# Designs tried in a protein design chat: VH-VL binders against Calcium homeostasis endoplasmic reticulum protein (CHERP). Part 12

Target 1, 141 residues: Calcium homeostasis endoplasmic reticulum protein (CHERP), of Homo sapiens (Human) (q8iwx8r149to289)
Amino acid sequence: ETQLDMNEFDNLLQPIIDTCTKDAISAGKNWMFSNAKSPPHCELMAGHLRNRITADGAHFELRLHLIYLINDVLHHCQRKQARELLAALQKVVVPIYCTSFLAVEEDKQQKIARLLQLWEKNGYFDDSIIQQLQSPALGLG

## First folded at step 18 (VH-VL)

Design z95 (from z82 with heavy chain S31T)
Fold by ESMFold2, look of step 18:
Structure z95 (fold): chain C 141 residues (1-141), chain A 121 residues (1-121), chain B 106 residues (1-106)
Amino acid sequence: as target 1 above (141 residues)
Amino acid sequence: EVQLVQSGAEVKKPGESLRISCKGSGYTFTTYYIHWVRQAPGQGLEWMGAINPSGGTTGYNQKFKGRVTISADKSISTAYLQWSSLKASDTAMYYCARDFWEGYEEYFDYWGQGTLVTVSS
Amino acid sequence: AIQLTQSPSSLSASVGDRVTITCSATEQVNYLYWYLQKPGQSPQLLIYDASNRATGVPDRFSGSGSGTDFTLKISRVEAEDVGVYYCQQWDDYPLTFGQGTKVEIK
């Protein structure tokens, strides 16, 4: 069964979008792990984040704050060896990163690029994904 | 400018209670966790625990859980570390540190000057 | 808990020397920090996330590494660099520090 309470998910995402505190990020991350019951559940969560972040008209702070959530989830997936949730996020990270990077000016781009350096160092993604992230226009092909 | 100012040195006997303080200034106190770090004489740094002053949520190193209480009074921008019954092994320098967090960046950006606690007969 | 081991435990350097300090972790660490505690002072942040210099830290300090093995380098040590250097991890609670590396300047 692939049922997720997306209203509950969005209720946890909104404080992340609005104020982005450590505790709000933790609450969203904990919900995602509690609901990562199967590959389809993981794909629904990851796809929802992709849809919210890549939507036309999404402002930079929304995109950035939800990327911060993804960053925290990637770290904990690696620590907990949560392979299915990690794989689901790996499938959506290219459009998420590249859309957000291309939507802003150089100073905000540098903030996003520093995050990519962290992701590369921490080994969350293989070389193919990293190369797409490093070439944003190609990554959105 | 951001500053963490700790209470003065303490000399105590085993079994006595003690509360030391860490007052934050130059920033919005409730937006940053405060951590406590211990340094026994001639030894390295040891993390004790932390508090979110906004809601009072705490986390402790298991070694110190039940031995100390971390609290805060946000009305005066002050965090506390408290023992109900000191032991000689509690002799150490105690630091508070501010937890800077911004998305994917997190670090101790400011430290208090330290409070030396000496517990001896 | 994640244990961090620094090497060497102490060293003596002349002004202008290159200094290298290593930090080895018992498991993968994604968030690794370096601090300097000068004599009689509180610790101060040098490096966060393995390689990022904190504000105001001179560029003679650099960090590198990933996984379980990390390095702090001082390209040209100065007299003011004396103190104890600590690595620290923020991957898992309890937060842990390395045992420290005492750097003395001749």
Scores: ipSAE 0.810, ipTM 0.910, lowest interface PAE 0.8, mean pLDDT 93
Fold by OpenDDE, fold request of step 20:
Structure z95 (fold): chain C 141 residues (1-141), chain A 121 residues (1-121), chain B 106 residues (1-106)
Amino acid sequence: as target 1 above (141 residues)
Amino acid sequence: EVQLVQSGAEVKKPGESLRISCKGSGYTFTTYYIHWVRQAPGQGLEWMGAINPSGGTTGYNQKFKGRVTISADKSISTAYLQWSSLKASDTAMYYCARDFWEGYEEYFDYWGQGTLVTVSS
Amino acid sequence: AIQLTQSPSSLSASVGDRVTITCSATEQVNYLYWYLQKPGQSPQLLIYDASNRATGVPDRFSGSGSGTDFTLKISRVEAEDVGVYYCQQWDDYPLTFGQGTKVEIK
């Protein structure tokens, strides 16, 4: 199995972080799906996003924009029945969401909370994950 | 105030070419996709395609692909829908709509007033 | 393409009545919208993401639903609510609309 090029991934993430355009998000999403060749690759991508988003000192925009990417990927996973990538994201969504939620001002928390409502409605995660997301302080343990 | 102003009504014959326009104002034109939606007389709404004015990237409903061209001139904040050869079945009201996008939120927030295109022999 | 079917195709109500319009999708839809096209006007957004009212939309309008079944409700219809209502999905391209529901006032 070929090794995943994480530098290439970061090169696609940077425009998402900096500009957050539909095209940038789409490019990132497409790359993820094109490289979702195995469970380990899926977990590597998901883990990388988690690490970037939950990193100490990460700016809100970085976290938010990458969460936008995750949202699009989740939607696409559901539509295309990409179970392995979906599973990988499900393993990292709690620390991603909770860290991002708790690290921002109250006015920005609402935007993230609306996303959770969307995730609940769309059925991306099981009830156990949703419960953790609904209680960010507890979600981080 | 955000506005999409479309060109005036057109009366054409089959086989003729046509380009209608949609001019955006009150916002940064290159930051929003522009979509075209048509409505045949007495019928519902039908999505035709869209353009990213920033780079000119387009997407089409396969039903119309090859028959229509969507373009934009960002220097004058204008999007276009054009036919090389009109058909009678192209008779419809044509709307442009602005694509609001912010992460997980996306919707048509502003619409043009519509351009009526009548194609008849 | 994702097909959206609305019910009913038309209805007539009295001012103050409750109006319910449904939209059924051929597959799961996560991004569902409702529009109103008043006579002689362009469509205008009422609801986005199934249940969120657009800016300026009166609270008598409400959207609900998930999966394949969605509902638009008008708690107390007014004369100004006359027009054709459309549901629309943004889950997949091509974007598609329901066939429309014509609402008239008696």
Scores: ipSAE 0.913, ipTM 0.956, lowest interface PAE 0.5, mean pLDDT 96
Fold by OpenDDE, last read:
Structure z95 (fold): chain C 141 residues (1-141), chain A 121 residues (1-121), chain B 106 residues (1-106)
Amino acid sequence: as target 1 above (141 residues)
Amino acid sequence: EVQLVQSGAEVKKPGESLRISCKGSGYTFTTYYIHWVRQAPGQGLEWMGAINPSGGTTGYNQKFKGRVTISADKSISTAYLQWSSLKASDTAMYYCARDFWEGYEEYFDYWGQGTLVTVSS
Amino acid sequence: AIQLTQSPSSLSASVGDRVTITCSATEQVNYLYWYLQKPGQSPQLLIYDASNRATGVPDRFSGSGSGTDFTLKISRVEAEDVGVYYCQQWDDYPLTFGQGTKVEIK
């Protein structure tokens, strides 16, 4: 099994972080799907996103824009029945969401909260995950 | 104020070529995708395709099988829809629409007034 | 392509009546929109993401639903609400619309 080039991944994430364009998100999404060849690779990608988003000192825009990527990937996982990648993202979504929610200023929390409503409606996660997301302070354990 | 202004009505014969336009104003033209939607007389809405004016990336409804071309000239904030050879079945009202996108939110927030294209012998 | 079917195809109501329009999808839809096309005009956005009113849309309009079944409600229809209503999905390309629901006032 070939190793993922995480530098290549980061090179795609940077435009997402800096510009947050629809095309940048699409490029990142397409790369993820093209490299979702095994459960370990899926987990590696998901874990990398988690690490970037939850890193100390990460700016709100970085967190938000990468969460936009995750949102698009979740949607396409559902449509294409990409179960392995979906499962990998489900394992990291709680720390991603909770850290982002708690770290941001109160006036920006609504932007993240609206995303949770969307995730609930779309059924990306089971009830146990949703409950954790609904209580960010408790979700981080 | 954001506006999409489309070119005037067209009366054509089958086999003729045509290009209609959609000019955006009141916003940064290269920031938003432009979509084309048609409506045959007395019928519903049908999505035709879209373009990112920034880089020229396009997407099409496969139903049209390459019969139409979507393009843009960002220097004049204008998107185009063109046919090389019109058919009678192309008779319709054609709308351009702006694609608002911000992360998990996306929708058509502004529409052109429409361009009526009539193709008949 | 995802197909959307609206019900009813047409209806006639009196001013002040409650109006309900449904939209059924052939598969799960996460991004569902409602438009109104008034006579002689371009479509205008009413609802995005199934339940969010667009800017400037009166609160008498409401959207609900998830999965494959969606509903648009007008709590108290007014004369200015006459036109054809369309649902639309943005889950997959090509983007698709319902066949439309014509709303008339008695």
Scores: ipSAE 0.913, ipTM 0.956, lowest interface PAE 0.5, mean pLDDT 96
Fold by OpenDDE, fold request of step 20:
Structure z95 (fold): chain C 141 residues (1-141), chain A 121 residues (1-121), chain B 106 residues (1-106)
Amino acid sequence: as target 1 above (141 residues)
Amino acid sequence: EVQLVQSGAEVKKPGESLRISCKGSGYTFTTYYIHWVRQAPGQGLEWMGAINPSGGTTGYNQKFKGRVTISADKSISTAYLQWSSLKASDTAMYYCARDFWEGYEEYFDYWGQGTLVTVSS
Amino acid sequence: AIQLTQSPSSLSASVGDRVTITCSATEQVNYLYWYLQKPGQSPQLLIYDASNRATGVPDRFSGSGSGTDFTLKISRVEAEDVGVYYCQQWDDYPLTFGQGTKVEIK
């Protein structure tokens, strides 16, 4: 199995973090789908996003913009029936969401909370995950 | 303050070429995709395609089979829709629309006033 | 392409009436929008993401639904609400619209 180039991934994530353009998100998404060749690769990508988003000292914009990427990837996983990548993201979404939600000021929490509503509506996650996302403090416990 | 101003009505004959325009103002033109949507007389809305003015990349509804070209001149904040050879069936109102995008939110927030194109012998 | 079918195609209501328009998709839609095109005007956004009112849209307009079935409701229709309503999806390209629902006032 070919090893993922995580530096290449980071090079795509940086424009997402810095500029947060639709094209940057699309480029990141496309790269992820192009490299979703196996469950381990999917988990590696998902884990990498988790690590970047949940890292101590990560800025809100970094977290938010990468969550935008995740949102777009989730949508396309559903449309393209990319089950392995979806499953990998499902394994990391709780710490990603909960950490981001709890680390930000109250006035910015709504930007993340609105996404949860979207995720619930779209059916990206099972009830057990949704319950954890609805209680961020407990989700990290 | 955001505005999309389209060129005036056109009366053409089949086989003629045409380019209509959509000028954006009140915002950073290169930051938003511009879409084209047409509406035949008495009919509904039909998406034709879109352009990213920043890089010039385009996407099309395959229904039009390359009969139209979408372009943009970012130096004057203008997007274009053009035909090399018009057909009577191209008779319609043509709208440009701005693609608002912010993460998980995306929608057409501003529309041009429309350009009526009439193609008849 | 994702097809959207609206119901009804047209309706006539009295001022103050409740109006309900539905939009059915051939497959799951996550990003559903409602537009109003008033006579002689360009379309204008009413609802985005199925249930969020656009800026400036009166609260008498409400959107609901998920999956393949969506609904636009006008709690108390006014004369200014006359026009053609369209649903639209942004889940896949090409972007597609419903066939429209013409709303008239008696």
Scores: ipSAE 0.911, ipTM 0.956, lowest interface PAE 0.5, mean pLDDT 96
Fold by OpenDDE, look of step 18:
Structure z95 (fold): chain C 141 residues (1-141), chain A 121 residues (1-121), chain B 106 residues (1-106)
Amino acid sequence: as target 1 above (141 residues)
Amino acid sequence: EVQLVQSGAEVKKPGESLRISCKGSGYTFTTYYIHWVRQAPGQGLEWMGAINPSGGTTGYNQKFKGRVTISADKSISTAYLQWSSLKASDTAMYYCARDFWEGYEEYFDYWGQGTLVTVSS
Amino acid sequence: AIQLTQSPSSLSASVGDRVTITCSATEQVNYLYWYLQKPGQSPQLLIYDASNRATGVPDRFSGSGSGTDFTLKISRVEAEDVGVYYCQQWDDYPLTFGQGTKVEIK
């Protein structure tokens, strides 16, 4: 199986982090879907996002913008029935969300919390994951 | 204040060409997609397509693809909708709308006042 | 394309009445919006993401629902609320609207 080029992925993530445009998000999403060829690749991509988002010292905008990418990917996974990629993201969403939520001030937490409401409404995750997301402090525990 | 100002009403005959305009002001024109939505007399709203004024990338409703062209001139913050050959069925009110996007939020936040296009023999 | 069907197509209410409009989708919709087009005017955003009021929208307007069924409610309709209400989805292209619900005041 062909190895993923994670440098290429990072090159797409950087514009998302820096500019957070629809086009940048779309480019990142399209790359992820084009490379979601196997469960290991899906997990590699998801794990990479987790590592970038949860890294010590990551600033809020980096986390938020990459979560925007994840949100867009989740939506398209649901519509396209991309089960493997969705499953991979489900494995990393809790630390991603909880770390991002707990690392910021209350006003920014609200921004992230609204996203959780959207995720819950859209049914991206099972109840067990949602419960963990609803209690960020416990989610990381 | 954000505004989308559209060109005036048009009266045309079948077969004629037409270009109507939508000028944005009060914001950075290249940072928002512009969409076109039409409304036939007494009917509902129908999405036609959109353009990213920054790069000129367009997307169309397949119903209108090949019949209309969406373009933009970012130097004057203006988007266009044009026909090479109008039909009577093109008679409608045409709206441009700004695409607000911020992460997981996206919606039409501002609309032009509309351009009435009447096509009749 | 995702089809949206509104109910009713038209209604007449008295000032102060509660008004309910529904929007049904042919498939799951995550991004549902409500617009009001007042007579002789352009559409204006009322609700985004099914339940969030747009800036400046009175609290008498509320949106709810998920999946394929959505609802717009006006708790106490006013004369200024006359117009045609449209639901719209942004889950997939082409973007689509409901056929509209005309609201009149008696």
Scores: ipSAE 0.903, ipTM 0.953, lowest interface PAE 0.6, mean pLDDT 96

